# Designs tried in a protein design chat: VHH binders against Nucleolar MIF4G domain-containing protein 1 (NOM1). Part 4

Target 1, 198 residues: Nucleolar MIF4G domain-containing protein 1 (NOM1), of Homo sapiens (Human) (q5c9z4r362to559)
Amino acid sequence: KKHVKGLLNRLSEPNMASISGQLEELYMAHSRKDMNDTLTSALMGACVTASAMPSRLMMEHVLLVSILHHTVGIEVGAHFLEAVVRKFDAIYKYGSEGKECDNLFTVIAHLYNFHVVQSLLIFDILKKLIGTFTEKDIELILLMLKNVGFSLRKDDALSLKELITEAQTKASGAGSEFQDQTRIRFMLETMLALKNND
Short names: E, the ipSAE of ESMFold2; O, the ipSAE of OpenDDE; V2, 0.75 times the mean of E and O plus 0.25 times the DockQ between their complexes.

## First folded at step 1 (VHH)

Design x05 (framework vhh_7z1x_3; at its last look DockQ between E and O 0.02; V2 from the best seeds 0.00; counts 0 for: pae E 15.2 > 2, grease 26.1 > 24.2, SAP .72 > .668, placed apart)
Fold by ESMFold2, look of step 2:
Structure x05 (fold): chain B 198 residues (1-198), chain A 120 residues (1-120)
Amino acid sequence: as target 1 above (198 residues)
Amino acid sequence: QVQLVETGGGLVQPGGSLRLSCTASGFTFSSYSMNWVRQAPGKGLEWLSGISSSGSYISYADSVKGRFTISRDNAKNTLYLQMNSLQPDDTAVYFCARVRPLFGYSYDYWGQGTQVTVSS
């Protein structure tokens, strides 16, 4: 346990191959369940904090997951993703005062960009947020589109067009409940730019 | 019943070309992203390329980028892989796979595969 956390504390882009190699060796020497539990716990502790995590550090940690997902086995990414999604559901459903929700959302975005997850998960989450359409939901939609919007258009333009249509419909009915209409306008502008490749 | 059937494999000389086809049935083909994956003798599965449901978005593994071209014809429920500049290391069984809707990193249905052999 302390060895895995030590490796993660030293993680950087220049030593990624060495760190991933040492983790691969640990996977060969221990049960996969024990390694998945240990790695996921350490990564969640490093990436899911009450404060915003630096973008580069977040990317490096998620990139490590992607490397192990492809070299050790897909169960590495699946175990981590399940923990991330369950924690996100809990924090989103019952609220949080810190940046934990934003950090978890960014982790999911990086998992998609690094090919651990496919676009359908991203669309499912975005459709849920459009369905509830609160000011926090608009923030989360914008955060996700900033990180993965271009990739989403590349992966599934039809689903993106459907999402935009749903968002336009909700925006038509939601104007009076918002303190700041600017976020709705920026969301719609971001979606239209993605649809139009601009 | 979901079915994926690959055709177009065969024996080809180094530097040659082949076009693989994957005919889909039993589901709405135009609603799913599709991938090509291969398995060389004695090796694990290697992802090669993916294409979005509409065909507008495409990605390739570095090992095949510039040599292979994925495409689809949603009217014919068919996925294609044009393979150029084939080398002996491309010898493998090639599979088309439907991308699982949940999580996005796994496949829920595979074809039987078609053998591609590159030798002189």
Scores: ipSAE 0.000, ipTM 0.135, lowest interface PAE 15.2, mean pLDDT 77
Fold by ESMFold2-Fast, scan of step 1:
Structure x05 (fold): chain B 198 residues (1-198), chain A 120 residues (1-120)
Amino acid sequence: as target 1 above (198 residues)
Amino acid sequence: QVQLVETGGGLVQPGGSLRLSCTASGFTFSSYSMNWVRQAPGKGLEWLSGISSSGSYISYADSVKGRFTISRDNAKNTLYLQMNSLQPDDTAVYFCARVRPLFGYSYDYWGQGTQVTVSS
């Protein structure tokens, strides 16, 4: 809907409450499916770019989703998450020029930071990346831990410890060449710093 | 043929306890994360808790943290929700839902729901 896109184009910290309130009213007047489709389309158009997205702009859009998720209903966040993850999976598997994959992955991180997504999903994603353990996977693991590592430790320190053990086991099972790689070593050091409250 | 069947609902007094079960069939239960979701009269769906396929990763909504415990028995294809210190505002229809991989709150199959009423 033209009105929804107009609201998102004007979105900023000072008008967040006003814009979220207007969107809540639209949800009361329209079918949830139509509103979810419209909102998700507008957000994806704003957030998925070939260049690295400005941090503040991304946070504002994800925060809006969080507000609606908690005021309108869990299907708002679920619909947006599904679109983000589907797009991420496609780009991850088939590749893309630019920073679209990084931007989508950061959106998932902020969905967790703003309480739309539970730590369970983040652990599932990280475990999958550790399972395949490619150069791309290591960079995505680092990107996620940079954004959410301390929150994961706060929410579930035991599961974080188990995840780190899985990563260490995977790295030690690789050839010595992989163990000596700078990025794998940096990832493991980052994980140990998180585990040890450093 | 995927099927999820909830049992264990009923009437309980404030401060009481109930254990809900969800029996799964028609798929490899041990390969899927599972969630509990409820719907109170006149309200929307509220996510309560999630558990990973292995049971290693668990999360709770703030409204139930410390009172409810999610668990699973993969050998029995069964998901559980132990509910303690029940309050009148916990009155709702409780659903188990199969989580689509990597989608968190996106579900492809739901149970029929079981009614929990907390009243004296």
Scores: ipSAE 0.000, ipTM 0.316, lowest interface PAE 11.6, mean pLDDT 81
Fold by OpenDDE, look of step 2:
Structure x05 (fold): chain B 198 residues (1-198), chain A 120 residues (1-120)
Amino acid sequence: as target 1 above (198 residues)
Amino acid sequence: QVQLVETGGGLVQPGGSLRLSCTASGFTFSSYSMNWVRQAPGKGLEWLSGISSSGSYISYADSVKGRFTISRDNAKNTLYLQMNSLQPDDTAVYFCARVRPLFGYSYDYWGQGTQVTVSS
């Protein structure tokens, strides 16, 4: 555990290959379960904090997961994703004053960017948020689109179109429930811009 | 042709010791992490111990920790398992297994195994 945490603490782009290699060697020497548990725990501790994690640092951590996902096995990414989703669900239900939810969401976004998860998961998450359609949901939708919007458009334009339709429907019915309609408008404009870009 | 040959198994009394060897051929032994696994009658494959290609990293299952010791000699293309304080529940066929992570984690090669029987 201490060794894995130490490796993560030194994680940077220049030493990514070295660190991933060391972790791969550990996976080869240790049980898969032990390593998955240890790595996931360490990653969750590093990425899920009350304060917003620096974007570059976040990307490096998730990139590491992607590398191991492709070199060691898909179970590495799957195990981490499961922990992330579970934590997100727990925090989302009860609310959080910190940036834990945002960090978790960003992790998911980058898991998609680095090909650990497919677009289907992202669309499912976005549809769920459109379904509940709260102020926080709008913020999270915008966060996701900021990180993966263009990729989603490239991967599945049809699903994006459907998502926009659903969002428009919800927006039209929101009425006076929102004190400020500017964020809703911005969200829709963002979605439409993505749709119209090849 | 990749080959792994396990030797050193046999019949021992409880509390006894055995040293298993695994001789590798047909590949660059020093480039691969190796593992010992076993299969008892009617049970699934159980991971026991692993050692990295260089020997820098070693791990053990809780079931054998403190009793078994894994080592390797890359110059001899040989993997070892020193087994001490053997118990009846250690009775199984023991395999050395090469693991090559590629879109998954699985043992891609192992030998025919060596039988270890612990009985009074």
Scores: ipSAE 0.000, ipTM 0.216, lowest interface PAE 12.4, mean pLDDT 90
ESMFold2 (binder alone), look of step 2: mean pLDDT 87; pTM 0.874

Design x06 (framework vhh_7z1x_3)
Fold by ESMFold2-Fast, scan of step 1:
Structure x06 (fold): chain B 198 residues (1-198), chain A 120 residues (1-120)
Amino acid sequence: as target 1 above (198 residues)
Amino acid sequence: QVQLVETGGGLVQPGGSLRLSCTASGFTFSNYAMNWVRQAPGKGLEWLSGISYSGSDTSYADSVKGRFTISRDNAKNTLYLQMNSLQPDDTAVYFCATTLYWKGSPLDYWGQGTQVTVSS
């Protein structure tokens, strides 16, 4: 629907309440299935771009999903999450021309930050990336930790410590694939800084 | 409250030296990796150097390798950048920045910057 896309194109912090209210009205006037399909399609078009999305715009779009998830119903966030994970798996496997994978991963991070998903999902994703441990995986781990590391520590400090131990063990076996091990060391230092809380 | 304050900038002659300092407060400095970044007039941001939380590992951009040295004193919550053999194209605002999101925000924390001008 052109109307939904128009609302998203105008989305900003000052008009968040107005736009979320208009979307809530549309949900009352149309089938939940049609609205979920339309909203998810529009959000994916806005957030999954070849260039890196500005962080403020990304946060605003995901915050809108969180508002609707809590005011309209949990199926809103669930439908969007399923589409995001499906697209991430496809792009992760085959690659893309630009920053689509990074943008999708940032969407998942903010779905956690805004309480649409639980910390268990984030830990599952991070453990998988540590398991394969490619240069791409290391950069995605860093991207995720930068966005959610503090919240993960607060939600489940024990699982975070276990994750760090896994990463340290994996890193000790890292070969000469990298020009140097600077990025791996930087990732481990980021993890250690997160582990050592006040 | 995270606070980073850069000092040590100023006017210097080509071939001269300056030492920049970045004093950190409001967080456990020794747990965070630190970076130096600059922005020349009318240009974008350029990453210059990074240092690990312990100070045992450092990295440099090719443009400053051999001329600049990053270091830290965790007891004093202070980051340093020793700049030698300064050139006119080193003229920029220099920022220190943490590499972690302190409050879960997607933006890294930065200082206010300190101006370095290299001219005769």
Scores: ipSAE 0.000, ipTM 0.105, lowest interface PAE 18.6, mean pLDDT 78

Design x07 (framework vhh_7z1x_3)
Fold by ESMFold2-Fast, scan of step 1:
Structure x07 (fold): chain B 198 residues (1-198), chain A 122 residues (1-122)
Amino acid sequence: as target 1 above (198 residues)
Amino acid sequence: QVQLVETGGGLVQPGGSLRLSCTASGFTFSRYAMNWVRQAPGKGLEWLSGISGSGYSTSYADSVKGRFTISRDNAKNTLYLQMNSLQPDDTAVYFCAAEPFLSYHKGAFDIWGQGTQVTVSS
């Protein structure tokens, strides 16, 4: 319990192999449920902060999850993903003053980048955000595409094209609801750049 | 590009032993959990054993516990299955398989070898 948090507090690129190996040994010595609960709790505490998490530190924590997902078993990534999605839903619906929602969304992006989740999950999330299309949704769409856009195009170019068409249609219909049309324009330009290999 | 190749199959008498190998290429082998799966004539796939990417954790189906041992050499990108006390019911095509990226679907595999035939007979 305290030991897992201590390992995560020391986590960096040079000690990734050592720390992942130590966690794998802990998984052999303890119940899978207890280890998944402990690891997920510690990771959420490290990654879901009120301030924006530094990108390298975030990537290192999610890469650790990916390593354990592939070395220990798929239940590690599944348990963490379930906790992340559940927390994201709560914060998304009821809000927070800080960057917790942005941090959770970045975790989901890197779970895709490090092969814990498939593109289907990312497209499902993006389509839901386009469906509601608030100012907050526009920023989350941009954040996701910044982190995974080229990989989404490589994995499923047709679904990406469909997503862009849905966003264009929503933008046309919602013109008077937003104070700043500049962010919507920037999102559409980002989407078209991804589509056109820019 | 991404490939798994099994070797080491053959004909063996009941009570005998065989060692299967599976060589991986085109992906970072040490990051993937690896599995052995078999298919007997006219039957479905049966999962036999799994090993974590580092090799620290292993698991076995009840039908092979105590008889089969899974291991790996990450420096050689190779997976092994040591089979002891072989029985006629162990006759099957043996496949190695790498774990998928989808966290909600346990027991599904994205990368498969072509298989190697093991026949246990007099």
Scores: ipSAE 0.000, ipTM 0.092, lowest interface PAE 17.6, mean pLDDT 79

Design x08 (framework vhh_7z1x_3)
Fold by ESMFold2-Fast, scan of step 1:
Structure x08 (fold): chain B 198 residues (1-198), chain A 121 residues (1-121)
Amino acid sequence: as target 1 above (198 residues)
Amino acid sequence: QVQLVETGGGLVQPGGSLRLSCTASGFTFSEYWMNWVRQAPGKGLEWLSGISDSGGSTSYADSVKGRFTISRDNAKNTLYLQMNSLQPDDTAVYFCARELGYDFDEAFDYWGQGTQVTVSS
């Protein structure tokens, strides 16, 4: 486990190929279960922090998962995704004061950007957030759309249109329920800009 | 060896207060989420509260929200539960539990032996 943590601590764009190659060698030398457990634990430790993760570091760590997902096997990405989704559900349900929820959500966004997960997962998550439609949900929706909106449109424009309609319907029923209606309006403007290719 | 030891339980009258402590040893306490769970006679386990490794995030069950406060002192390897406005139905054995961490499920891998809290006149 020390070796994997050491590799991740040194991870950068210039050494991505070297580090992924070393991890592939470790996968050949150890059981898939042990390596998946170790890698997922180390990545969660690196990516799920109380402070907002720098975008570059987050993308590099998730890109490494994508490389191993394609070179070692799909179980690598599946194992990591399951851990991320479970942790997100727990923190979302029970709350957090730091940026742990934001960081986990960004990890999910980049797993989609790097083709580890399909658009259907992203739409399912966004629909659930629209269903509850709290101030926190609106910020998470905006965070996701910032990271993946154009890709969602390219992958499934019809589902994006349906999502926008659902959000508009929820927003029309909100009235003065929210303290700041400006964020809801900004979210809808962002959605419409994505739909209209602006 | 991982050990969690709860103290601070006892008999208290309705409306009273108690502070529970959980002393951890055998692991790096500051790297784990910690939780309080209770079990009343004839009832199942009830999760009460959780706190992040840094103490920056806390969460509570609706049954205790506003009455109980979870906190931790990583320098002393100690978890606390401040219990106010105690009611007879708070009578239970109280356990501290270490969260499994970055694994397949949100589970508790180590538990203390528990401390008895009795709310009665």
Scores: ipSAE 0.000, ipTM 0.109, lowest interface PAE 18.7, mean pLDDT 79

Design x09 (framework vhh_7z1x_3)
Fold by ESMFold2-Fast, scan of step 1:
Formats: sequence, C-alpha cells, structure tokens
Structure x09 (fold): chain B 198 residues (1-198), chain A 121 residues (1-121)
Amino acid sequence: as target 1 above (198 residues)
Amino acid sequence: QVQLVETGGGLVQPGGSLRLSCTASGFTFSTYYMNWVRQAPGKGLEWLSGISPSGGYTSYADSVKGRFTISRDNAKNTLYLQMNSLQPDDTAVYFCAKPGSLWELIRSDYWGQGTQVTVSS
C-alpha cells in the first residue's frame, strides 16, 4: 500500500509510462482484489479533496487509471468507477464542506475523455440531473459540459439535441424554485452554443 | 427475477461471422439500456457495445467498431450482436448486461451465464 501511494505522489506526464509499468508489475505479483482495493484507495485519497483539484493533476491520475484499465484489465476501471460513483452519491445526498463533489464529478468526466466510460452513460447521468433540476444539479451539468461537451457532440450529436430539449422543457417549469434564474439561462446558453458549433 | 439468456455462440474460423442473441425476462426490457461485454480466459472483462432503450443510440469499443453491430427488438425482449470479420483474439465468453447505473455496467450478477465464442482454424 505505501509503495502504491508513493508512486501516485510522484506521478507526472513524463514518468507516466514508468509508473504504469511498475503498477502492472505489482498486479502480476499480488491478487487483483488487493491491488484494486489499494489503487482505488490511493486514487480516492489523491483526487477527493476539499479544495478543487488542479486540472493537470486530476487528468494525470485519471489517465493512469485509463492506461491500467486497457493494459491490466477492465475490472481496474470498473472498481475505481464503482468507488467514485458510491462516494459521489453519498456526498451529493448528504453534502460536503468543500469541492469533493465537484472533484468526483470531474473524475467521471475524465473517465469518459480517456475512454473508460462511454457517452451513453454520461447522457444517463445528465438526464438524471435534469430530472431533479436543483441549483446544485445545474452547476454539475455545467461542470460536465465544460469538460466533455465537444466530445459528446462528436460522439452523439442527436442525443445532445434531445438532452438540450429536455433541459429547456424542465427550465420552463422551474418557476420560483430558483431565486436567481441567471445560472439556468447560462446553462441553456452553453448547451445551445455546443449544439450550434459556437 | 431478472433473467438473461445468451445464445448464438460456437466455433467459427477467422474471418467468419456469428450473431448472438440475448432473451430478457423479469423486467421491462424496453425501458433499459443494454450492453454486450466479454471475458477471454485469464483476462479481465471488456465492454463491447451499448444500446439505448429505443435502439436509436449505440456506442462501441474501439476494438470492435466497424466489425460488430448491436441491435434490439423490444417486441421480442431480445438483444442482438452481429459479429463480422472475427479474429482469434475475439475468443471469449460473451454476456449481455442490464445495468441500472454506471457502476452496474460490468457487474456479473446482472448478466446471464454467457455464450462461448471460439475463433480458430
């Protein structure tokens, strides 16, 4: 466990190949369960912080997961995704003091960017958030679109159009539940800009 | 209870084709996204393809894009995978999966027993 934590603490783009290779060797020497538990625990400790995680550091950690997912096995990414989603659900429902929810959601976005998660699943998440459509949900929708919007359009422009229509319909029914309508307007403007290639 | 039964596997020569079917029962098939995944001996699980409830939206792993086609018939509660240009590295047990959420996508307890596909001469 200490060895895996040490590798992650040193992780950077130039040493990515070396560190992923060392982790592959550890997977050969230890049980899949022990390695998945250890790796996931170390990654969660690194990525789920009270402060917003620096973009480069976040992307490097998720890229490492993607490399191992494709070289060691799909269960590596699945184990990590399960932990991320469970933690996200808990923080989403019960709250947190800082940016933990944002950081977890950004991890999910980059799992899509690095081909661990498919666009169909991202659309499922976004539709669920539109269904509940709280102030927090609107901010999470914006965060996701900021990170993956162009990739979603490239992968499935028709589903993106349907998502935007659902958001517009939901927004028209939101009424006085939102004190400040500015964020809803900004979200819809962002969605339309993605749709219109602007 | 939820039940998924995969059929259509078998022995095929390199370059050949197979069509897999998955018959679903115990849930409202037409309302669920469905997936195909596979597991080769000694390897991890590999997600292959997904399809929306209406069948209007599909996605594929890069390893099978252009060779495999996912489809569904909601009236028959059946999911299909048309596999073309099969190669020896496609040898695996193939499963259909009914995920309720992201993390359920590749959980084996939501899959059937699978169907064996062997590609060899």
Scores: ipSAE 0.000, ipTM 0.151, lowest interface PAE 13.8, mean pLDDT 79

Design x10 (framework vhh_7z1x_3)
Fold by ESMFold2-Fast, scan of step 1:
Structure x10 (fold): chain B 198 residues (1-198), chain A 120 residues (1-120)
Amino acid sequence: as target 1 above (198 residues)
Amino acid sequence: QVQLVETGGGLVQPGGSLRLSCTASGFTVSSNYMNWVRQAPGKGLEWLSGIYSGGGSTSYADSVKGRFTISRDNAKNTLYLQMNSLQPDDTAVYFCARQYGFSHIPYDYWGQGTQVTVSS
């Protein structure tokens, strides 16, 4: 446990191969259940912080999961995803003091970017957020599109266009506070730029 | 009440062309996102092309871009797929599908499918 946390604390691009190799060795020496529990706990502690995690460090941690998902087995990514989704649901419903919700959502985005999850999961999440369409939901939609928008367009341009149409329809029926209206407009402009060129 | 019927499949030689048709009843093609998808023997579903409601803007999978063309005839309520420069790996059952929402299978109505075999 202390050893895994120490490896994650030192994780960077230049030492990724070394650290992933050491973790693969640990998976050979211990039960998969024990290693999955330990790795997931250590990653959640590293990634789910009250402050916004720096983009580079977040990407490196999720890339490590992707490497182990490919080399050790698909249960590594599945175990981590289950923990992330469960924690996200709790924080989304009950709130938190800081940026924990944003960090969890960014983890989900990078699990998609590094091929642990498929685009359909991302579209399902985005559609649910459009359905409820609160101030918080609009900010999460923007966060997700910033991280994965071009990949979603490349993987499934048709579903992306459908999502944008649903957002436009929802927005045209929305009466809300001045702040929400401004952010809704920015979200729609971002979606259209993504669909057309940028 | 909703029905989709594909026609136009058959045997064709490599380099040949085929045009598939999909006739819809119970809904209006121009008011819905319509797709062509295929399933090769022993493989999963592969999305090929879509045409959006209203203005009819189109999208294509990289594997068929430049070879296949999706279109519709609103008066006949019919969707088409023009397939050119066919290759043996285009052999599959071809389905037209209406897109309604997000799920493991993002299509709510499919046709029965039409077999396309590319062989000499």
Scores: ipSAE 0.000, ipTM 0.097, lowest interface PAE 17.4, mean pLDDT 80

Design x11 (framework vhh_7z1x_3)
Fold by ESMFold2-Fast, scan of step 1:
Structure x11 (fold): chain B 198 residues (1-198), chain A 121 residues (1-121)
Amino acid sequence: as target 1 above (198 residues)
Amino acid sequence: QVQLVETGGGLVQPGGSLRLSCTASGFTFSSYHMNWVRQAPGKGLEWLSGISRSGGYTSYADSVKGRFTISRDNAKNTLYLQMNSLQPDDTAVYFCATDKYLFQTGYFQHWGQGTQVTVSS
């Protein structure tokens, strides 16, 4: 188990093939359950930090999951996604001290970017955030759109248009604090730019 | 006891249409995302389509996009798949499945019995 953490600590673009190959060998030598538990625990420790994860390191860790999802089996990505979503739900509900929620959300964004999950998951999450529409929700919506907005438009332009309409309708009825108003306006401007960008 | 029961399969000519139904019991249907999956003779499982808990969002595999439509009626605990422009390679056993997790993950906890769809002249 310490071996898996050591591999992740050394992970970089030049050694991605070597590290993924070593993990594939470990999957052959151990039970799928034990490897999934170990890999997920190590990835969560590396990615779900109180500080914002550097974009390159986050991308590399999620890309590793995508590679193993393809080479070892779909249960690898499914197990990791389950852990990420459950941790996100807990942190979202009860709060956290730092950027753990942002990091988990970025993991979900890259799981979509690297084809481990479908656009339906992203739209489901965004719709829920629009439904509750807190200051935290607006920031998470912006974070997600920054990471996947153009891919969502490419994959399902109609659902994106519908989501934007829901956000506009919700915003019309909201309007709490000055700070929230400014961020809501920025979110809507970002959505409209995404919709109207050729 | 969780049960999913598919109906509506049968023999259809190429270019024809079928509507599949999946009736759920033993759990709170409206709390789970639902999926359609198929297995062609001698092949593995292929995910086709997913629908969110509310029915507000849907997703499709490239092989069926534009031809199949997924929908649900939470009051009736029923999932539907409208299949149009059927081709011989759509011949398969069709299963409804609930995600083990609340989001579309490709890991399905409960499966139906399956319903056979045969597309042949």
Scores: ipSAE 0.000, ipTM 0.205, lowest interface PAE 12.2, mean pLDDT 81

Design x12 (framework vhh_7z1x_3)
Fold by ESMFold2-Fast, scan of step 1:
Structure x12 (fold): chain B 198 residues (1-198), chain A 120 residues (1-120)
Amino acid sequence: as target 1 above (198 residues)
Amino acid sequence: QVQLVETGGGLVQPGGSLRLSCTASGFTFSYYAMNWVRQAPGKGLEWLSGISGDSGSTSYADSVKGRFTISRDNAKNTLYLQMNSLQPDDTAVYFCAKEWTYGDLPFDYWGQGTQVTVSS
């Protein structure tokens, strides 16, 4: 249904309550599967763009998902998360020329910030990136920590400590594999600042 | 993988001196505070001294303050403990320990230890 896409195209802070209420009504009138499929498709079309999405607009779209996750049911957030991680994995493995991967990763960060996903998912993703430790992985690690680092420290300081230690150990072993180590050094400095910044 | 290896222990007479070394590998040595801890026969662990990654800060337990000096050489990935005016009560196994990431005990990695015996 085109109606859902129209609502998302008009989404802003002042009309968030009205638009979420209209979507709740649509959930009452239609099957969960049809609404989840429609909402997820419309959100992916709005959030996964070749250019970097404006921070406010990205946060507003993910906040809408969080509201519906709370008011309609947890399956709303779960369905959206599944679509986001599938799309991220595909773009991460097979590539894109634009900022689609960055936008998807930022959606995952805000799903955590708005309490749709748990810190365990974020740590799992970050550990996988540290395991492969390519130039792209380092930039994604930095992007995630920029968005959620303080929340991860608050939620699970021990796991964050272990993650930082693993990254430092990996970086020590990777000396000859990277000719330009400037971004690795910046990532480690960012991690140490996060650890020491209280 | 992280490895810490202590050397320099041995037998020394009361009032003598020893210098312990700890060689580190498997992590970026200059990023972490390092510590010395000892265990006397039949007793628990006693923290002795710590040094920041950049050598800018040092701290000592009251029992060794003024007698022991901690230092490090980041170019050589080596931690040192200079022990002066040794007493029989200093007899212990001495361990180097890598600082926990948030600066609190317990430490995340330890060496195997080196035996120091102070007797006449």
Scores: ipSAE 0.000, ipTM 0.081, lowest interface PAE 21.5, mean pLDDT 79

Design x13 (framework vhh_7z1x_3)
Fold by ESMFold2-Fast, scan of step 1:
Structure x13 (fold): chain B 198 residues (1-198), chain A 120 residues (1-120)
Amino acid sequence: as target 1 above (198 residues)
Amino acid sequence: QVQLVETGGGLVQPGGSLRLSCTASGFTFKSYAMNWVRQAPGKGLEWLSGITGSGGRTSYADSVKGRFTISRDNAKNTLYLQMNSLQPDDTAVYFCARYSLIGPYYMDVWGQGTQVTVSS
């Protein structure tokens, strides 16, 4: 609905409670399927842009999803997550000129930060990226850890330690052929800092 | 074929405990992360807890942290939820579900559910 898009276009921290309340009212008045389809479409249009989305604006949109996920039902967040993951998979495989992949990955990170998705999902994604370990994968790993590293440590320090061990083992195998490994080294340093510090 | 069956629900007094079980069949249980989800009367689905295939990692919703414990026995193809310090607000149908990255609610196989009622 055009009304939902209008609410998202004016979304900000001071009006979050008002806008989430209005969306909850709309969920009471319409079918969950219609509302989920409408909300997901509007959010994808707002968040998945060719340019890097401003951090504050991205967080505000995902926080709105989290509020509705917890007040309306987990179907809200799950419907949005499915759309995000499907689009991420397509862009990851086929590429794009812009920052759509980064924006989608940041959405997934904040869905975790705001308790819409489990740490299990994040660890599964990170392990898959370590498995393929391309330049693109290393940048996505860094982007995820930048956004969620402290939360992963708080939720599951043992799994974080295991992930770091896998990354170190993979990096050791790559070392002999490549002259410059500055991004791999930076990734491992970031991982070690998260493991050992707050 | 692929199936999940929950057992262990029932009526319990506030402050009491219950242990739920979920028996898996038709797939390699140890290869999949598993979840517990509930639905209270008149409300939507609420995710409670998750566990990795090996059982090495667990996660919990804030509403149940410190009160509920998820575990699994891969030799028996069984998932468990130990529920302590139960409150009337814990009254719900409890479901176990198999993890899936691309599926509704990030889950692809669900059990039928078992009813838990917390009442004096």
Scores: ipSAE 0.000, ipTM 0.262, lowest interface PAE 13.0, mean pLDDT 82

